VH-VL binders against Jasmonate-induced protein homolog. Designs and how they scored, part 22

Target 1, 185 residues: Jasmonate-induced protein homolog, of Atriplex canescens (Fourwing saltbush) (Calligonum canescens) (p42764)
Amino acid sequence: MASTQAMGMTEQQKKSVDEMVEKATNMGVNVQAQNSAVVSMINQTNVSMTFNENHNWSGSVVGTGYPKSIPTKQSRQFIHQGDAKDGSQGAVVYYGSNANGEPCGWLLAWCAPTNVTPTKPNRVYVDCGAQSKFDTISWDTIKAKLDVGPATTNFTDVDTETTIAAGVTSTGSFASVGAAFGLST
Short names: E, the ipSAE of ESMFold2; O, the ipSAE of OpenDDE; V2, 0.75 times the mean of E and O plus 0.25 times the DockQ between their complexes.

## First folded at step 13 (VH-VL; framework fv_iluzanebart)

Design j2 (from f2 with light chain S31Y; at its last fold request DockQ between E and O 0.60; V2 from the best seeds 0.82)
Fold by ESMFold2, fold request of step 16:
Structure j2 (fold): chain C 185 residues (1-185), chain A 123 residues (1-123), chain B 107 residues (1-107)
Amino acid sequence: as target 1 above (185 residues)
Amino acid sequence: EVQLVQSGAEVKKPGESLKISCKGSGYSFASYWIGWVRQMPGKGLEWMGLIYPGDSDTRYSPSFQGQVTISADKSISTAYLQWSSLKASDTAMYFCARHYGSFGTYSYGMDVWGQGTLVTVSS
Amino acid sequence: EIVMTQSPATLSVSPGERATLSCRASQSVSYNLAWFQQKPGQAPRLLIYGASTRATGIPARFSGSGSGTEFTLTISSLQPEDFAVYYCQQYNNWPYTFGQGTKVDIK
């Protein structure tokens, strides 16, 4: 099949990310979120995904924390509270498997500043692939990549046939982050 | 001083392969995205994609996915753009550019550009 | 992909006059908008990023404004060296996209 490492999201990925952004927005409005990233993730793979790790550059998770699992075809949410100066900047890694049962990982990173300004934009960075890709993560490297990342993006790992898409937008006093963790098959 | 120096002009025939280079100096080459921009004769600018040389993370514009290969060798601070089989429609000027951003200071910019490599593909 | 549309295609301006260039995005790009200058046979030169911030070494006669979908580059007093094509470029989304350019003719 055609390569899916292209930067543009497919129509299905865009729909899924938009739905997750909408779900994050509704949650953020409901809880009156301020200076935070409300993150909604959908598991579009064939197995449950499990939380592996997180990283914080600014802010921290609040409430019930990071979802420990995301059941297949379901979504889960968390709120990452920003600090006063630099807002919410963080990352999560979830593990699962591909269609062949091989261990895989999905990484989502976001930057959601307290206020969007010309030098403080919303950004996302995504990655996925074999689980071993995430054995040793340089968070300085991820941050360097995130700092030039777009507001929406996707990535497909051809070897494992895994894919991920994400978007971030500002909603009033908080940012809504939507992500879709999936398979390219 | 930050510089990007590209390889020289190329004249090729359809079907031939080609690899052009972009060598960076004066900064930590492996730690910045570097990308490629095409400019067809008399036309505007088209962003082709980029690579993070530190780990070879490579992202392509949909228009260029499968049409070219972007690669890098961080040990010699060099990025590459490669065709396995050139077409006449590949005739263009090709620029490399460093992509830089720093939250709170500098949001983004293709702030340093190579001088360009003219690729001419004709029978 | 986000389509960037520039106007006018060509602008004829005498030295010392003010030049105003427009750029419209097909959807919001927030402040993620850059302006470039390109002279014949040369690489593009970054003028403005973040819609309104001058890049290092860019003269004060260049100014940018706007956010969302509508952006303007102004050259307050055109100098002979300002003859060039000017491109806007959004960096809100990958792939980054450029406008088709505005050619500023000097005389």
Scores: ipSAE 0.839, ipTM 0.911, lowest interface PAE 0.9, mean pLDDT 92
Fold by OpenDDE, fold request of step 16:
Structure j2 (fold): chain C 185 residues (1-185), chain A 123 residues (1-123), chain B 107 residues (1-107)
Amino acid sequence: as target 1 above (185 residues)
Amino acid sequence: EVQLVQSGAEVKKPGESLKISCKGSGYSFASYWIGWVRQMPGKGLEWMGLIYPGDSDTRYSPSFQGQVTISADKSISTAYLQWSSLKASDTAMYFCARHYGSFGTYSYGMDVWGQGTLVTVSS
Amino acid sequence: EIVMTQSPATLSVSPGERATLSCRASQSVSYNLAWFQQKPGQAPRLLIYGASTRATGIPARFSGSGSGTEFTLTISSLQPEDFAVYYCQQYNNWPYTFGQGTKVDIK
């Protein structure tokens, strides 16, 4: 039975997430985002990552949509506009490969309510590993995990040596989500 | 009634392996995280990790990564915490707890705890 | 990791009096703060989550307040059964972390 292990967020991951949060914040300010999650993702693997799928619990992507590709060592951003009641809640999955060329996937889920309250907090859930892990995603399960997830978290899949870290923060007008997709090697 | 029942106290020697258990009842075991918390004698609480029994998604606290193995068997509503080689410093009370949240209402849920398993490791 | 610091280490209070416990986070944890009560030989019991929401079955004399980095647990009128150790816990950042605890004993 498959077991996934999350290692502590490295200092480098923390910095990367913070930088992505900052990029998201800057973007949100520039476009005057409201009631949205501005998501910034950096690909820290050695190959390009490609968009696979997304899921919306509340809200939807606006503008040009989800980045189709995230080139190696580059970051991409998108805006997910929330609804008035539940804010922005969504997930995105990108495919790539690990250091050995094995197909892998990275999953980022976020919950960014319109107004952060004790019962409506910012949340993230992250996962990564073999691409087959994401062939059939139970979004109900992801949501369940997301609902009790932290605002900042990381995960490392020891088998594929992939890693992911993410954080979400509120600016008052919108939420900034930063994520780093990487390898643990 | 929702409850978690942990296995009994353990007395072990350094170098020995150990696997303790936490069995849930009264709820859908597979649908809630199970957390493990260590409490050394006379000390505070320490998060060890979480497991989602439904798919065995496991998250370790960094200080316990590689030190223990957390697993679960959802078919019998049981979570496990195990050591391959115990140390004297592993002497502690170990608690399991249900961890659940829901957007908009019940947002945090370390609401059900096992009674604890005392592990004593001494030469 | 986020460091949670509780104060005071020990709080001596007479029955019927108000008890005020403090919890400080090394960085903002928003509202993602829980309080637990632990009596000798027992497992912790969840008192408050979301900084200010009482868990099911928790008496009204327990209340939580605060956000960001400063939090307070208040017991409005201490009952004999309330003498215990209280822990705060942040669940804003993984890994989750507890404070070192405040022992509430009888004056």
Scores: ipSAE 0.939, ipTM 0.961, lowest interface PAE 0.4, mean pLDDT 95
ESMFold2, look of step 13: ipSAE 0.782; ipTM 0.891
ESMFold2 (binder alone), look of step 13: mean pLDDT 90; pTM 0.919
OpenDDE, look of step 13: ipSAE 0.824; ipTM 0.925
ESMFold2, look of step 14: ipSAE 0.839; ipTM 0.913
ESMFold2 (binder alone), look of step 14: mean pLDDT 90; pTM 0.914
OpenDDE, look of step 14: ipSAE 0.893; ipTM 0.943
ESMFold2, fold request of step 16: ipSAE 0.812, 0.754; ipTM 0.900, 0.874
ESMFold2 (binder alone), fold request of step 16: mean pLDDT 90, 90, 90; pTM 0.920, 0.915, 0.917
OpenDDE, fold request of step 16: ipSAE 0.020, 0.939; ipTM 0.597, 0.961

Design j3 (from f2 with heavy chain S31R; at its last look DockQ between E and O 0.05; V2 from the best seeds 0.00; counts 0 for: pae O 3.0 > 2, placed apart)
Fold by ESMFold2, look of step 13:
Structure j3 (fold): chain C 185 residues (1-185), chain A 123 residues (1-123), chain B 107 residues (1-107)
Amino acid sequence: as target 1 above (185 residues)
Amino acid sequence: EVQLVQSGAEVKKPGESLKISCKGSGYSFARYWIGWVRQMPGKGLEWMGLIYPGDSDTRYSPSFQGQVTISADKSISTAYLQWSSLKASDTAMYFCARHYGSFGTYSYGMDVWGQGTLVTVSS
Amino acid sequence: EIVMTQSPATLSVSPGERATLSCRASQSVSSNLAWFQQKPGQAPRLLIYGASTRATGIPARFSGSGSGTEFTLTISSLQPEDFAVYYCQQYNNWPYTFGQGTKVDIK
């Protein structure tokens, strides 16, 4: 069953992602963000999560950078400033543990174009599971998946019982990305 | 010419296994998601899930999680939909479809469809 | 799951007349909305994506409009080959979901 997974957010995941999108929106409005992705992530696991790596296809993080840790049941934010032409396109990986103490990872990727059009919509891609899954990442593969992905999705890894949900929406001159890193049960 | 060609119609009894196929040609099969859609007799369309053949990343709609297996063999450009034990309620037409696009080009995915495979399960 | 609701269930129209089909989403899908045509015994055919962008090779008489939760497909001058079932589909969220279909019949 390692290759099987269900999609479709639960009511709780939808609420959590909506709350994180609202936090991102409020932050972006307050700092008058332009051509950027404002990203808000909540750690709904039982342990603190630590930053592992990022990737940029377009744009870069600004300000104090990526949160180095996300304490359990807390949220953290960052702003990813987009390039003039292609906006903000990036990914982050955070590490933590599942309910059994096994090392796990959560990957969030986003595409926030400078101008949203039918061929350049907002998108997210998510993945999670055993930490070793993220030892060798093909960023080219992640980009290909992201480029045809939805604006809102989730993923559950049945082996580790980890889950992740995310959504992205436009707010005026920036995109708000909300993500919930969690456990499936 | 970009094509998806599905295996032929199947007539089965409840409890039997089945694996139907969808072979892609005319494009880089391994680099695009391919999905499955069910249409029960006289009913509408239901998206079942999809697979990225390049790394076998597979995602299921909740209604189909645990009910079917989606798989692919990129070396022969083929995706599969498979049941370990068919039920009469599995009687339907099944389509595969390519999820195509890239940033700044055609961004919607279900542009090319297979011709469909009719699966009939009756005692 | 996003529920897509189409109306009417059946639309009777004479050739040469205008057909207007409606599609409503249970929550916003932005402009991530597609329209498909399906004839008996055939696979669905993509007509419109991005709510209003015509797919390659689709005649100009097909047009789409809307965003958020309300969408419309218009066939400006119905041809005999246009009598079919039409489905809307959101692709804002996985899983993708389809409306139940609108059958366009000869009046």
Scores: ipSAE 0.686, ipTM 0.872, lowest interface PAE 1.6, mean pLDDT 91
Fold by OpenDDE, look of step 13:
Structure j3 (fold): chain C 185 residues (1-185), chain A 123 residues (1-123), chain B 107 residues (1-107)
Amino acid sequence: as target 1 above (185 residues)
Amino acid sequence: EVQLVQSGAEVKKPGESLKISCKGSGYSFARYWIGWVRQMPGKGLEWMGLIYPGDSDTRYSPSFQGQVTISADKSISTAYLQWSSLKASDTAMYFCARHYGSFGTYSYGMDVWGQGTLVTVSS
Amino acid sequence: EIVMTQSPATLSVSPGERATLSCRASQSVSSNLAWFQQKPGQAPRLLIYGASTRATGIPARFSGSGSGTEFTLTISSLQPEDFAVYYCQQYNNWPYTFGQGTKVDIK
């Protein structure tokens, strides 16, 4: 399978990610807001996306939990409460379909350290492609990539023509994560 | 100029339905949460709920869940609060307000408020 | 939900005097605390957010402090236009909640 990380986020992706970050920013947080991540995801595909699985390196989801589905052209959010030492570090995978109806998956990973510094910044990692790509996920590999991930990133899978973009920013007491799950056209 | 303009005062009877509006201008309406706050006569402020006009994601305060419906039409930059059947206890001032900030230091605050809509329900 | 309790219910002060308003949360709200001012017949106005940051256009005589469960709004020198009801609000947890308000009136 031929996949490539985009050279840069498109203006549209940036706009969508920014809007999701804003949405996340404007939502409530857990009692332990510090070290937490508020995550907002928009489904820009033509069909609903469904929750598949998640992974926690540090912290756990609170409140209503992970959205079971993300309707087409809509966004959903959740709060991932971090721990005092390592902050909020997690990933979530959603399944859907591409424009041809082929089963696909989208993976969003984030890291919101307890104390954000230049050497320990907020980070995101994203992946997408055929659903089979996510049947067996190496979380160690994902973690390794996340550990060196930037504050904003995007990825396009050429074979399935799926794309994903994400960004994370500090809002003072927590991290706001925005992601856009989409199709490349 | 960023502003929210609410519909006019309402005088209703118990059992009647009502829909009041809040129209935003001067900013990207779809990108900011809009909240509704109730203030009964001589009382304090109560959160009712929030809506994100961009996708109509709506959150209700538990006390108001099922009691009212919050909606929005982003095409006309308008948010709504409605009752299917009013009660005398619904008599109050209702405010809409915009949440402040993108990537901002103030995440959940309301920086712009409508002028309020007085709803009076009496037999 | 988190219960916000303000004290005193009514604070009578003279113009030029310092006013100190208290707000207590039933559980920690970190620094996710805002203060609002409301005058009769008007909508609330944001004064302070993040417990201690003044909103745009708010006079320097207004200051906020505190974190966790105890918060304070201070008006260093009360002006005639400052007589109003003041509300604290937590936005740490949904549903967001207001205090019951403190009325600042003329002594």
Scores: ipSAE 0.038, ipTM 0.670, lowest interface PAE 3.0, mean pLDDT 91
ESMFold2 (binder alone), look of step 13: mean pLDDT 90; pTM 0.919

Design j4 (from f2 with light chain W94Y; at its last look DockQ between E and O 0.04; V2 from the best seeds 0.00; counts 0 for: pae O 4.2 > 2, placed apart)
Fold by OpenDDE, look of step 13:
Structure j4 (fold): chain C 185 residues (1-185), chain A 123 residues (1-123), chain B 107 residues (1-107)
Amino acid sequence: as target 1 above (185 residues)
Amino acid sequence: EVQLVQSGAEVKKPGESLKISCKGSGYSFASYWIGWVRQMPGKGLEWMGLIYPGDSDTRYSPSFQGQVTISADKSISTAYLQWSSLKASDTAMYFCARHYGSFGTYSYGMDVWGQGTLVTVSS
Amino acid sequence: EIVMTQSPATLSVSPGERATLSCRASQSVSSNLAWFQQKPGQAPRLLIYGASTRATGIPARFSGSGSGTEFTLTISSLQPEDFAVYYCQQYNNYPYTFGQGTKVDIK
């Protein structure tokens, strides 16, 4: 079986992503931290997800850092502060399990430029699948994909029956990123 | 008016448990981190940790991890700090504070503070 | 953790004079630095965030500067109500950490 991005975002995924974007927005309300991305992630799997690694192309996480875990059916948030030139560009990977207990990973990448324009929009990129898929990540590849990514995106790995969806929107002086980590079953 | 109101002073003995509270009003309590700060008598401020009431995401300072429990009930806009077994060294003023604009650079910081709860632990 | 060191421990200044308080971070905290004022028997009050932005309602005589590892709080002309203890705090890295404080008292 092969992984696919051909499937559009389900209504449920869209709803979840919108809710997370809203949560991020609310969290960042009145935070005029330019170039920052406020990220809210919901774990819709049946087990806790654990932070594995992150990558910064520009900017870095601030405050308490990346959530170490995302409990099942719960959401966690973080803020990635961008730099003045290139804004907030980063990625995070969480590990968990699919419905069969198979080790899996979920990757969320985002780009929140300092000045959003039609040629420099907010972007997201997502990936998921077997945990081994993320043993050695080509961040250059991820970046390349991210650079042409849309404002909303989803991915389903057919083999592991895992799925991920994300969206990003401009909210005042920061970007709100919402993501839903889930199972396709 | 945005404000945090903390529970009253406590006088306890070593070994006793304690739970103090911090109630917020005037803003969306669930949407902003609440932090706890300890100030021992005549000493400086110590950041203990914070909680996001909306989903109970809780972060502890390593120094306080396992020493206290931070929790919240968003339904009543209240955060808690509790000890299972108090020590004399826990004697201090404890403040809760809202982290407005958390993790950002604009309007960030502990901008609203409770009045503090004095905890005295002595035999 | 990032250690915040304030200096001097005590600063004696006359009313109307300038007060300069220093805060040093053991490593860069970018501009994620806040200043607080605390008077006896009161909760701390946020003065400055983002190293140089005054919080709402804070008088213009208070100003913050610096980035990276060196920060300064300046009170251009001390008023009677400004005699207090001042703390810096970094919020760049977990855990958040305070300086040990600088007491500004009357000369």
Scores: ipSAE 0.057, ipTM 0.678, lowest interface PAE 4.2, mean pLDDT 92
Fold by ESMFold2, look of step 13:
Structure j4 (fold): chain C 185 residues (1-185), chain A 123 residues (1-123), chain B 107 residues (1-107)
Amino acid sequence: as target 1 above (185 residues)
Amino acid sequence: EVQLVQSGAEVKKPGESLKISCKGSGYSFASYWIGWVRQMPGKGLEWMGLIYPGDSDTRYSPSFQGQVTISADKSISTAYLQWSSLKASDTAMYFCARHYGSFGTYSYGMDVWGQGTLVTVSS
Amino acid sequence: EIVMTQSPATLSVSPGERATLSCRASQSVSSNLAWFQQKPGQAPRLLIYGASTRATGIPARFSGSGSGTEFTLTISSLQPEDFAVYYCQQYNNYPYTFGQGTKVDIK
């Protein structure tokens, strides 16, 4: 990478996450979502991504479920309905490949409390890298990391040159989650 | 008695390596993020990054990526900050801090801090 | 990254008076804002998180307010032990960032 480039969120990642948050917001308004996380993900890699697994700490996906694939350079959405007590808290893992054709994975986790307060904010956690990183996931570990995480974050895996960025915000009765799955090159 | 105890002050020359430590006690060390904060002489606080000792998941501030290595050994409840080649500009106080969230309560806090390790790098 | 700007740089206040410290974020951080106190030769101490929630053991004279981009720490009746530097920190975005600090001098 260039001597002045940081590994943090790029201007393009910030733009892509903002666009995905807006797309999630528009969907949530259109379907009159309530007490849910509306999640929009864009695949910025060179191959289609396939759904691998999900996890629920609270709530469940509704409608047609998790997108089974995300075509290259396209976005897909789902709605995760929260429960009355603990809102929507979940995670998804998608598989794809890096620029060298190596199998890789992208993990997005979110926490969207029923009532967002200064002490119960929306949060996201992200991870990416070699597909084998996701063969054995401790969901208790992911939850512990998510519970103290930020509302906007990114991660770059230097070995596979994969990257992921995500953000979450509230729109009245639901949370809008936007994520960009990509390559750091 | 939740406590973070850091290794002692260091005086080094440019180009030398260094690894400083932060040992936790009185809580489940592997279950909470540990972050590092730099404070240059007479200056404010800078968040450097953090590690989850349970699986060594490590996140860096872009300003410190590639400049330092954060690591942990959960078997001895210890986190580390490491330089492969020190520069005079690395002269600072370095703090470790626990990033607290009560399980299931979505709270925040860099609530427990180590006492700091002064690193001086001079010819 | 989000730039946090504190004002004033130095605040001189008599014991028993009210001190008001300001912190401004370069973009919205919602209520994901913390305040820390640091005395000479010591580690920082968490005072406030979530913009307005006192950490365990923090006296009621410390209060925080604000959301979005503008935040305030108030010390309602300044005590001699409150002589310190105060930092705000946003934790809405990685990397987390601190303001440059406000030094409170007690004369």
Scores: ipSAE 0.796, ipTM 0.903, lowest interface PAE 1.2, mean pLDDT 91
ESMFold2 (binder alone), look of step 13: mean pLDDT 91; pTM 0.940

Design j5 (from f2 with heavy chain H99L; at its last look DockQ between E and O 0.05; V2 from the best seeds 0.00; counts 0 for: pae O 3.0 > 2, placed apart)
Fold by OpenDDE, look of step 13:
Structure j5 (fold): chain C 185 residues (1-185), chain A 123 residues (1-123), chain B 107 residues (1-107)
Amino acid sequence: as target 1 above (185 residues)
Amino acid sequence: EVQLVQSGAEVKKPGESLKISCKGSGYSFASYWIGWVRQMPGKGLEWMGLIYPGDSDTRYSPSFQGQVTISADKSISTAYLQWSSLKASDTAMYFCARLYGSFGTYSYGMDVWGQGTLVTVSS
Amino acid sequence: EIVMTQSPATLSVSPGERATLSCRASQSVSSNLAWFQQKPGQAPRLLIYGASTRATGIPARFSGSGSGTEFTLTISSLQPEDFAVYYCQQYNNWPYTFGQGTKVDIK
């Protein structure tokens, strides 16, 4: 079986992503650090998700850091502070399970340039599937995909019946990133 | 007026349990992280942990993980710090404080502080 | 965890003089550094955040500078009410950590 990114974002995914983007926006209202990404993630699976790893191309997480877990049906947030030159560029991976209890992973990557332009827009990249898929991540590959990624995107892994959607938008001096980690059932 | 009001001083014996409180007013309690800071007699400040009352996201300092429990009841704008079994070494002043900024996992510092709760543990 | 080291431990200054307090981080904390003032029997009070931004209501005589691993709090002209203990705190990485404090007392 094959995974597909050809499927368009469902209305429900869009709604969830928009809500998370809004939540991120609200969270970042008092963010004084520019070039940051404020990220809000909702776990729409039936079990808690656990932080696995992250990668920084530019910038780093600040404050309380990455949420160690995202409880089922709840959202968690973090701030990734970018640098002055390349902005905020990072990724995070969370582990969980699909509806059948199979170990799965969800990957969210984002790019929030210091100066957003048509040639340097905000970008997201997402991936999900069997946990083993994320045992050894080629961050160069992820980066390459992120570099040509859209402002909104989704992915469904047919084999594990997992799905992920994300969106990013400019909000003042920071980028608001929203993501929904879910199941395709 | 934004303020945090903590519960009164406690005098306890080793082995006793204790739960102290921090009540916020004048702002959206659920939208700001609440931190707990310990200050032992004549010593400096120590981060114990944080809680986001809105969703009960809780972060502990490694030194205090498993040693205390931080919780919150957003319905009454109150955060809690509790011990299951106090030790003499728990004798200290405990402060709660609001992290600057609405929502978020970041802090520019604690802009509003409770008055502190003195906990004395002695046999 | 990031270790914050303040110096000197005690700083004796006369009223009206400049006080300079140092804070060093064991690793870079960018500009995610705050300064607090604490007087006996009171809760700490936020003075500076973002390494150099004064909190609301803080007198202009207080200023913060630095980035990365070296930070400075300056009181341009010490007032009687400024004699206290001052703490720096990084909030770049959890767990957040305080310096051990600098006591500013009267010379």
Scores: ipSAE 0.086, ipTM 0.733, lowest interface PAE 3.0, mean pLDDT 91
Fold by ESMFold2, look of step 13:
Formats: sequence, structure tokens, C-alpha cells
Structure j5 (fold): chain C 185 residues (1-185), chain A 123 residues (1-123), chain B 107 residues (1-107)
Amino acid sequence: as target 1 above (185 residues)
Amino acid sequence: EVQLVQSGAEVKKPGESLKISCKGSGYSFASYWIGWVRQMPGKGLEWMGLIYPGDSDTRYSPSFQGQVTISADKSISTAYLQWSSLKASDTAMYFCARLYGSFGTYSYGMDVWGQGTLVTVSS
Amino acid sequence: EIVMTQSPATLSVSPGERATLSCRASQSVSSNLAWFQQKPGQAPRLLIYGASTRATGIPARFSGSGSGTEFTLTISSLQPEDFAVYYCQQYNNWPYTFGQGTKVDIK
């Protein structure tokens, strides 16, 4: 069967994303987060990942900021504080390598409205692939995709054999975002 | 006004190739996902995949990955669904639909549909 | 992927009477649930999104309710033009999935 770029998380991805959502939830509860996205990311690749870039449509990171690196097989977290009107809407890009040592990137975007309603749900968008894919990012394009994104999704780049999955849920006053940055086998 | 117009019905033999089209008008075509939906005779609806025409970002449902190719040409506001080698089991009605929504909007979901393209594969 | 199960498969209802259609999801889809109407030979038409919000131009006799895993479409006073197949569809997860449909026959 051909490598699946199809939508829908694998069992491994679902487990990893659920674990990251749980970590984000526990952190958000412990710090009494409000009107924010608590983001937990796991590096399931074979090398350390390095922070490349962020973008903010609404809100900003707080505390010690974005993790500068995510060691292989480890997770890191940050809190993105939303503004009063539009909540937390942002994106991050991390760089690493695929199984062949080729430079690659992983992009995670989220939307966590101040007030989640049936017509303003939490959303995610994900992308990954060759590092050059992220040399020039159209953030307006990413926003347009994010605005109609689901709460849970994944993507696999067949050329680099990289994959990413993410999910977002609400715990009362904040959103928990979990993401798994990985390789397809 | 806002509409999606699909290419006409096709009668094909197994093994032939086929490319059907979905042309959008009345809105910024490149700025919204277009999805493809299959309806086999007497059956329900199945989501096949979608494309963002602005950058050709393409995502497939698992059952259709490797079975069809979804593409778009934003310069003529057209999305495509393509088979390299048709099978009799590809006989179905195929719809395209726009995925609409924005932060703060009242509309969200597959709001505009093409009229459908009937594909019949029989020898 | 998320399995959407509709019941009953077929309803026979007289005009002016109430029709109640059910849709169940295999896991929570929050309120990310839509209802579509499809008449013979036509494309589907969006009726309800967000589980309970009527789409533009949809008559008030159509209403939706539910969240999580169980959802209902109600047609409060069935009109002759409401003969159709009705599908629910979740949009919480990609890929989107549809229920198998409920056919409403008018008597």
C-alpha cells in the first residue's frame, strides 16, 4: 500500500497528540491559564529540532518564550496569551532533519478564540517537508487555511517522509494544543 | 453569483484515463479549499479529498490516496479530479464543493456545490 | 476516522406532521456537525451547521440539536417539498465523514 498522505491520524499519531494535549491541559490547569493556547510539542524525529520562526495573528507568547530546541524524543511547551477580542492565533516553525539527514521543517498553526462557540471553534493547521518549503511563508495563506481548519488533523510529506499531527481542545478558560513532529516510516 | 460548474457526463471503458473539472465563479477561487465527494449509485456521500487552489496544497482521504489525483489551475479558477486508469467500480456521481468559513462568520461547512459529473465506466 | 450512524434508514411521514432524524458519532465531534438535504437528481444542500445554526435561506421548520456524539434534525411541520434524503456530516476531524442517510418519504 502506498505511503498515506491521507487525512486522519494513525494510531501512533493519535496516542502522541492525546498525550501532548494532556500535558498542555495539566500545565494550563496548574498555572490557571485564561484566554490562551497552551501548546505541547513532541519531537519524534532522530535529531534535535531548532526553533526557526513564529507568527502572531492575535496574542503573543508569555513567560520564557518559544522553546529554542526540542531534543529528540522529548517534548516542550509554551503558553500563547490571547488578546481580549480575538484570542490566541499563532504559528511556529521548527527545523530538523529526516531519516536521510536532509533538512526539513514542521509548521504548527492554531486558533483559540476568546469565546469558543459552535460557529467559532478551535482550529489547527499543519504542514511539513523540505526546509526550503519554509524559506518564504505566506502567512495570509496559512491564516486562510487555518480559518477553516479542523480541530484535529495530520499531514505527511511523501518526498521527505516527514509527518506532523495536531489536535486542539478546550478546558474551560483555555485551549490545549498538542502536536507530534515526526517521520513517516 | 457564487457557483461551481462541473464538466459534463462521461462514458468510459475500463483502463481509460479521465480528467473532470470544477470551475468556480463569483468569489476569490484561490482563497478557499475545494473538496471532492463521491456518490456511488444508490449510495451515500464519501469525502475524497480537498485542494487549496492558491498553492495547490492537496489532502486525500485514506481510501482515495493513490487512486485519484486532485489538482487545480487557479489562473482559470478550475479544480480537477483525475484517474490514470478507470475501473468499473469508479462508476459514480462526483461533486465538487467549496469549504467556507472565517473567524467570526455565521457560515461554515460545504456551502456551495457543483451540479455533479456522472462518470460511467463500462465495457 | 469518525463513523457517523443515522437512524432510521427510512421515515414515512404525512405532510404537516413532525419528522425526527437521528445521527450518532463514534467519538465526540463537539458541535462540528452539519445536516444536508439531497433531492433526487440534485446536489446536496446545506441545512444546518454548528449542530443547530440554520444556513442562509433555510425555513424555520428545520431545527438541529445535540453536541458531542448525539444529534437530531427535526422538521416541525413536514411540507411536500421536504421529500429527500438527509445526511449528517462531521467536520471536527479531517477527513470529513457523512452518515449513510435517512430517506424521508411523504405520505
Scores: ipSAE 0.728, ipTM 0.879, lowest interface PAE 1.5, mean pLDDT 91
ESMFold2 (binder alone), look of step 13: mean pLDDT 90; pTM 0.917

